# VHH binders against NAD-dependent protein deacetylase sir-2.4 (sir-2.4), part 29

Target 1, 292 residues: NAD-dependent protein deacetylase sir-2.4 (sir-2.4), of Caenorhabditis elegans (q95q89)
Amino acid sequence: MTSVYESLLSDYPDKGVIGKPEIRDTETEIIEKLRTLYNHFVQAKQTGKPIFVLIGAGVSTGSKLPDFRGKQGVWTLQAEGKHAEGVDFQVARPGVSHKSILALHKAGYIKTIITQNVDGLDRKVGIPVEDLIEVHGNLFLEVCQSCFSEYVREEIVMSVGLCPTGRNCEGNKRTGRSCRGKLRDATLDWDTEISLNHLDRIRKAWKQTSHLLCIGTSLEIIPMGSLPLDAKSKGIKTTTINYQETAHEKIVETAIHADVKLILYSLCNALGVNVDLGDDLPDEVPIPLKIS
Short names: E, the ipSAE of ESMFold2; O, the ipSAE of OpenDDE; V2, 0.75 times the mean of E and O plus 0.25 times the DockQ between their complexes.

## First folded at step 11 (VHH; framework vhh_7qbe_3)

Design r8 (from q1 with A30S; at its last look DockQ between E and O 0.92; V2 from the best seeds 0.78)
Fold by OpenDDE, look of step 11:
Structure r8 (fold): chain B 292 residues (1-292), chain A 122 residues (1-122)
Amino acid sequence: as target 1 above (292 residues)
Amino acid sequence: QLQLVESGGGLVQAGGSLRLSCTASGLVYSMGWFRQGPGKEREFVAAISWSGGSTYYADSVKGRFTISRDNAKNTLYLQMNSLKSEDTAVYYCAADYIGFSDYTSPEEYDYWGKGTRVTVSS
């Protein structure tokens, strides 16, 4: 099944490195690395400096959405003349990974979450928008160009590049009059720059960060892909959770090559953080690793 | 750590032109030029967004200076035309991995070059 998202994007030759081999750590290795990460979370809570989280497509693979640069990723397969498999964006649901991140946020370990995903699942799972930065946009979001009201739609907005959608704002002005502003899509195209507001929010949060956690991202797209470099320069430690080796493998403190949901859920378990699994089937929930 | 290396500075007569370059050791999102003249504070000169779609200039250099960048080469440029004695300064390249809204604020840039000296003679 071809992703609607890829069809909306303009042609772009430089999609980063695709098709890297997937690496899988042993259980012993995972446990050791997870202990290190666990300690960062404990310290974050103790110091009041939260973990800064960057999310990529690997978080949503558990929701049966394909990633982009993995072996079965959208761009990887596209380069081979193939199509990535996955569910429709409209029917995708937050998974254990999303729910774990939410739980960690609610527990006060995580404050700001930057997502590179446009699938809207981060918002859908219940992460507060004030702490969520959809840096590449959201396929389900329209924004008023006049009053900046946001509209979450049930269906994908069929444009990218912050283009007018043809719909009008239904909001009210302070005067009680209808805004009637024009709505635009909220998803970036390849040539669309990130919102300056988002960048400022990121920078503000970055100043208060105790640890950088990059989850399910190849870190190939700037500026977010460069966060580990900035972290290193600032003395901030970084943990990555991704099957594929990233370009920053040698500079990060910990590179976990394992299932995202396993790691996150295990982390929650270790911290005594309850994850609201909702309607998730028991067989879809990993058995948490014991780290202590 | 990110390294920024400026080049192209030198002595030039008033009314002349000079082109500065700044090479970054890696790909950065935000880039800009600042300068510090004798007895003056460091001041904003020009900045450019990632795509080059947005450029910013100090009023004192508008119409005379042009900032550009080549992302493939990780290089920032400053074409300086119609140079004046007042343009005499050490010119610094500044960069940031993340980006921000206020390109004119030196505090937003986390990385700086060592500078290249530009002297404009009357």
Scores: ipSAE 0.859, ipTM 0.938, lowest interface PAE 0.5, mean pLDDT 93
Fold by ESMFold2, look of step 11:
Structure r8 (fold): chain B 292 residues (1-292), chain A 122 residues (1-122)
Amino acid sequence: as target 1 above (292 residues)
Amino acid sequence: QLQLVESGGGLVQAGGSLRLSCTASGLVYSMGWFRQGPGKEREFVAAISWSGGSTYYADSVKGRFTISRDNAKNTLYLQMNSLKSEDTAVYYCAADYIGFSDYTSPEEYDYWGKGTRVTVSS
């Protein structure tokens, strides 16, 4: 089921580099790198310039969704004649990583969160839509082309590319008359450009940031993959958290090669930020690293 | 650090053609051309989206100029046909990594080339 999304995409021959080896930092390396990241979070709070967060598929592997380019990723295994294992999008639940990101947002360290994921878990964990930019869309979402009302479905909307779904808006206009606008899917295909509204929201938030944090992404997909280049030109430092080397490994301040949930949960612990884990976790709660 | 280098400017007779190029040192999302004529403010000429599916032109150049990009080479082009004396200007390449909705406003572009001079003789 996880590969259903991949099958909806048009044929795109350049999927970038896939199947890179995982890198595992030593505990000593992780602690030093996490101290650097911690200092950026403290500084962001003191200056009032929040951390800008970009999320990729690696945030959702704790929710048992495979990534695409990792060692067990969908495209890597397809190249080996194998099938990726995991739950499908319909039953996936937010994990420790999503809940840690929400906690950092609630504590005021993060304002705008950009996700490249289409799994809907950033909404499900409780990140307010006003602070969330699903830059590649959401597989569970239909949008009215007339009034822009959003409809969250229980099942995957089986089209991509911002195409009409054949359903009509159920809302009303201000006059009380039925809207009857046509609904479209909300998920980009490879050739579908990011909405101008999303780009303007991203740009507005980007101008106010103190630090770029890229979580669970290879940084291969434009424009979000170019953010570290723009950051470097503007004197904004970047941290990446990814098992694999990213496209911008040589230009970022800190590249943390470790489990995303371990890093995020340890960061919350170090900052004194309570993470509300709830009752329904798909993954194990890590023992946080001490970085003081 | 992003660098934008224009080339292809020069002297051309009215009615002639020139092709401008702009090579970027990194892959950018939004790109466009602006120009500044003698005694005039800098003005929008053309812009192109990342995919090349959306192109935008100032009314004064529509139908005569064609903007295109080659993302594999990080290069923006402006094919200028049927040139007029009023096209005489320094032409600037402009770019942004993230993109935006107001492509005609120079304030929206964070990165600029040094310009290439086009002189159209009548």
Scores: ipSAE 0.604, ipTM 0.836, lowest interface PAE 1.3, mean pLDDT 88
ESMFold2 (binder alone), look of step 11: mean pLDDT 83; pTM 0.852

## First folded at step 12 (VHH; framework vhh_7qbe_3)

Design ko1 (from q2 with Y29S Y97S I98S; at its last look DockQ between E and O 0.01; V2 from the best seeds 0.00; counts 0 for: pae E 13.9 > 2, placed apart)
Fold by ESMFold2, look of step 12:
Structure ko1 (fold): chain B 292 residues (1-292), chain A 122 residues (1-122)
Amino acid sequence: as target 1 above (292 residues)
Amino acid sequence: QLQLVESGGGLVQAGGSLRLSCTASGLVSAMGWFRQGPGKEREFVAAISYSGGSTYYADSVKGRFTISRDNAKNTLYLQMNSLKSEDTAVYYCAADSSGFSDYTSPEEYDYWGKGTRVTVSS
């Protein structure tokens, strides 16, 4: 299904740098970097200025969805004449990383979460829509063009670029009459601009933010890839969690090159945050690192 | 603080060409170029949407100047061809981080560069 999504996209000549070597921090280095991140989370709680989170495809690899630019990523393997392994979007389930992010949100450490992913897993795990900015959209959504009601589908919507789907809104207007507006898909194409409403929500989030945390993204796709630069201009420090070097390696405070799931789960453990893992995980629960 | 840094200005003969660039240090949506000649008010030159799908030009530069952007590098360009003495000015990069902008109105842009000087000699 990830191949289907890629086939719906128009051409875009600049996909950023693909296929960079993985960097693997030693356990000692991971623990030191995790202590720095932990301190930002403690300070966020003490000051009432939560962590601002940006999520990329690397958060969903534990849900058996490939990323794009990693060694096993869709574009990297396509450039080598190979096919990326993974499950369909329809069967993907939230993993340890998604559940850890939700736990940190429920505990009051994280407020605003931006996702570049279109897999719908951030909603499925239970992150409230008012705190979630699906900046590139969601393959499971249709939106009414008239009243903007959202319709969450069981199967992916087979178009991108905010195009009419051929279905009508089922809601009512304030007058009690049927809305009958036409539904559109909710997923951006390469040349579709990010919603000004989303950009406004991002701008407002900076006012109450103490730290930027970028998870599972190479930061190659603009404008979200420039978010660490905006943070720097506001005096806000950034942590990245990504196996590969990101586009902003030289300007972030801390670049953690390790498994996203390990870092997030270890952080929750160190903060005393209970992660509700449930019974239906697509991935293995890591043994948390100790940083005390 | 978001920073816009222009480069590429200089001295050029009438009829010549010059390419300006502007790199943004943070999140931007629409970007544009303005210029200010000696003793004149700042005037609109060109603007471009985030996607590059919408471009806008002042009548005085249409057909001679081309605006473009490289979103991977967060960089705006202005290719200036067939330069005239009247193009002599300090050229400023401008950016809007949110909201709808009147792309031709300088009051709608939140961020400004320090400018790069272009001198077209006769």
Scores: ipSAE 0.000, ipTM 0.219, lowest interface PAE 13.9, mean pLDDT 83
Fold by OpenDDE, look of step 12:
Structure ko1 (fold): chain B 292 residues (1-292), chain A 122 residues (1-122)
Amino acid sequence: as target 1 above (292 residues)
Amino acid sequence: QLQLVESGGGLVQAGGSLRLSCTASGLVSAMGWFRQGPGKEREFVAAISYSGGSTYYADSVKGRFTISRDNAKNTLYLQMNSLKSEDTAVYYCAADSSGFSDYTSPEEYDYWGKGTRVTVSS
């Protein structure tokens, strides 16, 4: 239940703007915007500067996890005294969106991925951890406070805020001795700051970035929500894919209001990138693009 | 190269019904039906957007013909009801790969089938 994560978080009144109307682009608009995005990907490949990706809850809606600020989002419904519907984090699986992002990464179009999601699906789909920045953490992850070994658990860690879990590290130190360090959860609470390590990784990634792509995020949560502003200051253009209007829609080059999985899968198809859908429905059909 | 294959044509009595199908060998955007009767120019019949959310019909077939598509099967359909002798023609499937355009203009379609013959007897 998505309710478990909610229950673990402390009370926080400022959850950003919730309940914005969903916008849906026309098919014509989608095709035009997608073509623009396509060109950025082609340029990225040609220049050797990959696309930088920020993802939010909209990427995981295809996995039947609710978003937070949409009409049916967790925070939106909570404000109404209701619960969002969706699958339990425990049984959630990567979807077409995750698989498309992975495929684009493997093909060399995408290098660094920042995820605001704590569902662990980005890692689970197979995105290399060296290129994945889980800025808000991972509900399935424990980290050793001594040797920084990571443990991916089958079940969610029932704490947030980087608190000790009561378990010890089973890893070996470089010296061959058992670490026996204390493990902590890896998920941020509202008052927990993003790690300096993650921020450093993000800064370094900008030097090699050709374009910013924000997928399934309203960009309401700081500091990641401010990435489009930073991009603009550095001469990097931004594309957003989200049903709702994002916080910085007026300053981005392209705002696509459509289904995230459809756009990503269509992009892959246009680029000739094969997406391994696995057990996903084979009926996912990409939007064809005529590339001149 | 993408191919379109029509099927479902044949002989039918006036007032009867016929369903045409067109299968594409790949993914296409807008699809449509055109027809060419004896001694006539090719004319627009119906068109449908990729999503199926938008449909267009010639005035002569409105209320009688229904265009639909199944993207999972890459198939276009034309349900023809209340057929008339003037509906006698070779029906051609057409597909666009670029998205929305003037659906009534044959010049904007990228791919064409070989056609299926529909004959309506009086």
Scores: ipSAE 0.000, ipTM 0.246, lowest interface PAE 10.8, mean pLDDT 89
ESMFold2 (binder alone), look of step 12: mean pLDDT 84; pTM 0.861

Design s1 (from q2 with G53S S54T T55I; at its last look DockQ between E and O 0.90; V2 from the best seeds 0.78)
Fold by ESMFold2, look of step 12:
Structure s1 (fold): chain B 292 residues (1-292), chain A 122 residues (1-122)
Amino acid sequence: as target 1 above (292 residues)
Amino acid sequence: QLQLVESGGGLVQAGGSLRLSCTASGLVYAMGWFRQGPGKEREFVAAISYSGSTIYYADSVKGRFTISRDNAKNTLYLQMNSLKSEDTAVYYCAADYIGFSDYTSPEEYDYWGKGTRVTVSS
């Protein structure tokens, strides 16, 4: 069903670098890098300047959704004439990574969470919408073009590019009369620009942060992929967590090449943050690494 | 550090044309042109969205100036036609990695070039 999303997108000639080799840090390397990240989390809490989080498809691989550029990613396999395996978006559930991110948010380490994913799992795990910016949209969302009310659907909205869906708003105007505005999808196509409201919210949060944490993203998609460059210019250090080299490998402070859920869960454990795993977990809970 | 380098300025007769370029050292999202005449405050000239689908012009240049960008080359252009003496100014390229809602406001742009001088003689 990730293939359904891909089939809704228009053609885009430059999908960035795909199919890069995976790197696996040794346990010793992971522990050293995790200590550095841990220190940023401690400092964020002490100074009141929270961690700024950018999420890519690698956060959802534990929910059995494929990424795009990895060895089994949607675009990598398409270039080989193949189809990616994975579960339907409609049945995907938040995994250990999503729940760890929520726990770090609830504990006050993270404030703003920017997701490039359209799978809706960041909402489903319980991240409050006022702290969540779905910068490329959400496949389960319709928005009224007149009053901007949001409608969360149980099923995927079958269009992208902010196009009318054929449904009408069920809300009321200030006059008390039915709004009846036209609903549109909420998911960007390649040529669709990020909403100005999202950009303003991102900039506001960006000014208040102490550290950029990029999770499960190759940093190939603009403008979010350029955040590490902006961070460096402003003296904000960056950590990446990704199996493959990212577009900004040489400029970030710390590039962790390991399983996203192992790193996030180990970080929570080191900080004394309990992760509420719940009843319906799609992936295995890792054994957390000890960093001291 | 992000660099914005303007070029194409010079001396030109009124009624003439000039093409300004601004090359960014990295891929930026928001881009625009501002100018500062002698003894004046910096003022908005033109801005263009990343896709090129939305374009803003100051009223004083509308119809005479054309803004465009080439994202493959990280380059912003300003084609300036029917130049007037009041167009004399230092022209600045402005950019940002992320973007924002008000492209016409100079305080929204975090990165600025050093400028290129345009002098229009009568």
Scores: ipSAE 0.649, ipTM 0.848, lowest interface PAE 1.1, mean pLDDT 88
Fold by OpenDDE, look of step 12:
Structure s1 (fold): chain B 292 residues (1-292), chain A 122 residues (1-122)
Amino acid sequence: as target 1 above (292 residues)
Amino acid sequence: QLQLVESGGGLVQAGGSLRLSCTASGLVYAMGWFRQGPGKEREFVAAISYSGSTIYYADSVKGRFTISRDNAKNTLYLQMNSLKSEDTAVYYCAADYIGFSDYTSPEEYDYWGKGTRVTVSS
């Protein structure tokens, strides 16, 4: 059975490099790399220049959603005539990774979050929309073409490419009259460009960034995949957290090859940032860091 | 750092044609052409998004110039037809990794080539 998201997308031959081997750092390596990342967060707080975060599918694997380019990823398995396993998007819930990112945001370490995920979990966990840029869209979102009101739906919107959904806006115009505008889906197809508004928001935030943190993304899709290159040119250091080698790993300061959930939760612990886990139990004990 | 290298400039008679190329050292999202004539300010010529779905032209070159790109070659092109003396300028390639809404603004582009000279003789 084809995933709903996969089935909605148009056929596209170039899905980036798929099926890269997973790398796992040793505990010693993780501690050292995490310490480096910790220092960047401390400095960000001290200087008032926040960490800029890019999120990929690896963040949502903890929520039992498949990634795209991993060994068991959607595109990887599709190329093999197989189907990726995972929970339905409709029942997926934010995990420890999402909650950790939220906690770091609330604590003032992170300001702007760019997500390449369309699963809606970033919004669902409670990241403020003013600081969240869903560059590839959101499967659960409809947007009015007239007044730009947003509607978060309980079920997946069964279209991509910013197409009309057939529903009308129930919002009010600035004049107080009913909008009655047409709603569209909010998810990009392969040939759909990122919104100009999103690009401008990204650029504005990028000017105030102290460090780039790329989490659970292979960095194969542009323009977001090119952020590390731009960072390097601007003297901004980059950290990646991903099992697989990322597209620009050779130019980043730190490449952490470990569980995203573990690293983020450990980082929060080291920083003294409380993560509201709700009903979630941490699967792993945070890695202890010597605070220098 | 991203490198942009322009080529294709030269001397051409009025009414003639010229094709400029700009090769980037990597994949970029936004690309554009600017030009600076003698005693003039740098001005926007044309721009194109990664997919090519977004294209802009200056009014002065509309209908005469065509911008295109080959992403497999990381190359930007500017086909210039019906050239006029007013088109004489150094043409600069500009690029940006991320993109933006205002393709006509030189301030939005983070990377620039050294330029190629186009001279149109009457």
Scores: ipSAE 0.838, ipTM 0.927, lowest interface PAE 0.5, mean pLDDT 93
ESMFold2 (binder alone), look of step 12: mean pLDDT 86; pTM 0.885

Design s2 (from q2 with F100W; at its last look DockQ between E and O 0.86; V2 from the best seeds 0.68)
Fold by OpenDDE, look of step 12:
Structure s2 (fold): chain B 292 residues (1-292), chain A 122 residues (1-122)
Amino acid sequence: as target 1 above (292 residues)
Amino acid sequence: QLQLVESGGGLVQAGGSLRLSCTASGLVYAMGWFRQGPGKEREFVAAISYSGGSTYYADSVKGRFTISRDNAKNTLYLQMNSLKSEDTAVYYCAADYIGWSDYTSPEEYDYWGKGTRVTVSS
């Protein structure tokens, strides 16, 4: 079954490099790399310069959503005439990865989070919208074209490209009158440009960052995929967490090839950050780190 | 580090045309042209988004200059028609990996070329 999301998108030939082999670090390698990342987080808190986080589909794989460019990714399988397996977007829930990121945000280590995911899980987990930049949009979001009120829907909005949905705004204008504006979807199509507002927010936050952390993203899509390049030019170090080699693997300080969930949860544990797992049970024991 | 290399500058008669090129060492999201004439401050000329869907022009060049880009070649172009003596300047290519809302501000661009000289003779 074709995912609803891929069916809404226009045909686009350039979807980045797909089907790269997965790499898995040894436990020893993971410990060493995680220690390096841990130190960056400690330093960030000490200096008051937060970690800048970029999120990709790899964060949501723990929520049983497929990634795009992985071995079992949507684009990868599509190229093979196959369909990626996963849960329906409507029933997907934030996982340990999302909850860990939220916990780190609450603890003050992370400030701005850019997500390339359209699954709405970042918002759903409770990341404040003022610090969340959904650069590719949100399948569950409608936005008023007049007053810019946002409506989070329970079901996927069945359009992309910032098109009118046919629904009207139920909000009030600043004058107290009913807005009655037209709603549009909030998800980008391939030819839809990133919001200028988002770009401005990104740029502002970027000036205050101490470290770039890219989680579960291949970094194949511009402009967000170019963040490591910009970081390097500015003397900002980058850490990636992804099974596959990312687009800029050679220029990053640390490339962790392991389960995103494990790494994030282990990081939280090492930092003494409590992760509210709710009903989720951790399937893995956090990796112990010697705290220097 | 991103490098930008301009080309296509030269001497041209008033009313003539010139096409500038800027080649980037990698893909960038926002690109633009600035120029600095003799005794003048650097000024905005034109800018273009990644997709090419958004273009911006200084009032002084509107209708005469056309900015375009080829992302497959990492190249930015500036077609300059109906050139005037006032267009004489060193033209600089500018780029940014991320992008912003104000394409006309030089302070927003992180990367710059060395410039190419355009001289328009009367």
Scores: ipSAE 0.642, ipTM 0.842, lowest interface PAE 0.9, mean pLDDT 92
Fold by ESMFold2, look of step 12:
Structure s2 (fold): chain B 292 residues (1-292), chain A 122 residues (1-122)
Amino acid sequence: as target 1 above (292 residues)
Amino acid sequence: QLQLVESGGGLVQAGGSLRLSCTASGLVYAMGWFRQGPGKEREFVAAISYSGGSTYYADSVKGRFTISRDNAKNTLYLQMNSLKSEDTAVYYCAADYIGWSDYTSPEEYDYWGKGTRVTVSS
């Protein structure tokens, strides 16, 4: 099967490096690396300079959505003439990783969360939109081209590339004036530039950060994939959490090759941060590692 | 770290042309040109989107200067035609990994070249 999102994208031959083997850190390596990450979170709280978080598709594999470049990723399997397996975006629910990220945000460790994912799960888990930057868009959104009001749909908007959807803006009650602008999808295609508004929000948040945490991303897509380079030049340390080697393995302070949800949940446990798991999880709750 | 190296400056008669180049040591998202004339503050000249699809110019150079980029070569260009004495300045390549929200503001670019001098004689 092919995901609806992949079928909407334009053909593009340069998808970056795909299909890298998974690396699995030993438990000893994980504990040492997690301790280093834990110390950054403690310092962020002590100094009031929050952790800057970049999320990729690897955060949503626990929600049964395939990633793109992993061993079972959409592009990796397409290159082998196969189809990726997973649930439809329509039914995907936030998993342990999303809930852990929300918990760290609520506890004041994380302020700005940048997601490259278009699955809408970061909104669905409850991250406030003012602290969330969906840098590549969201498949469940329509946006008015005139007033930029957002319309969150229950079903996937079947268009990408910021194209008109055929629906009209229903007005904005706060202004008291009807807009009547045309709605567009909110998801970038390969040839679509990131909005200046998103870049402004990213740049402002980036100036205030103490640490860059990249979760479930290969760091292949710019500009977000270049953040570790900018961090290094500015003395900001970077942690990655990814099964595969990222584009910046040799530059980052800490590259954790382990299950994202295990690392995030263990971090929350070590920090004394309660994760509200609720009753509707798509994945299993991991047994947290002790990093004492 | 990221290095930006300008070239192509020199002495030229009014009405003439020059092509400036800036080679970056790595791929960057935001790129633009600024200049600083004698006794003046640095001012915006031109900027270009990552894809090259959008170009932006200061009013003083619009119609005379053309910005372009070649991402395969990590190179930014400025074709300067119909040069005037007022174009005499040190021209700086500016870049950023993340991008700008206001392409005219020097504060939105974290990386700068050393500059290349352009002198337009009458």
Scores: ipSAE 0.602, ipTM 0.834, lowest interface PAE 1.4, mean pLDDT 88
ESMFold2 (binder alone), look of step 12: mean pLDDT 83; pTM 0.856

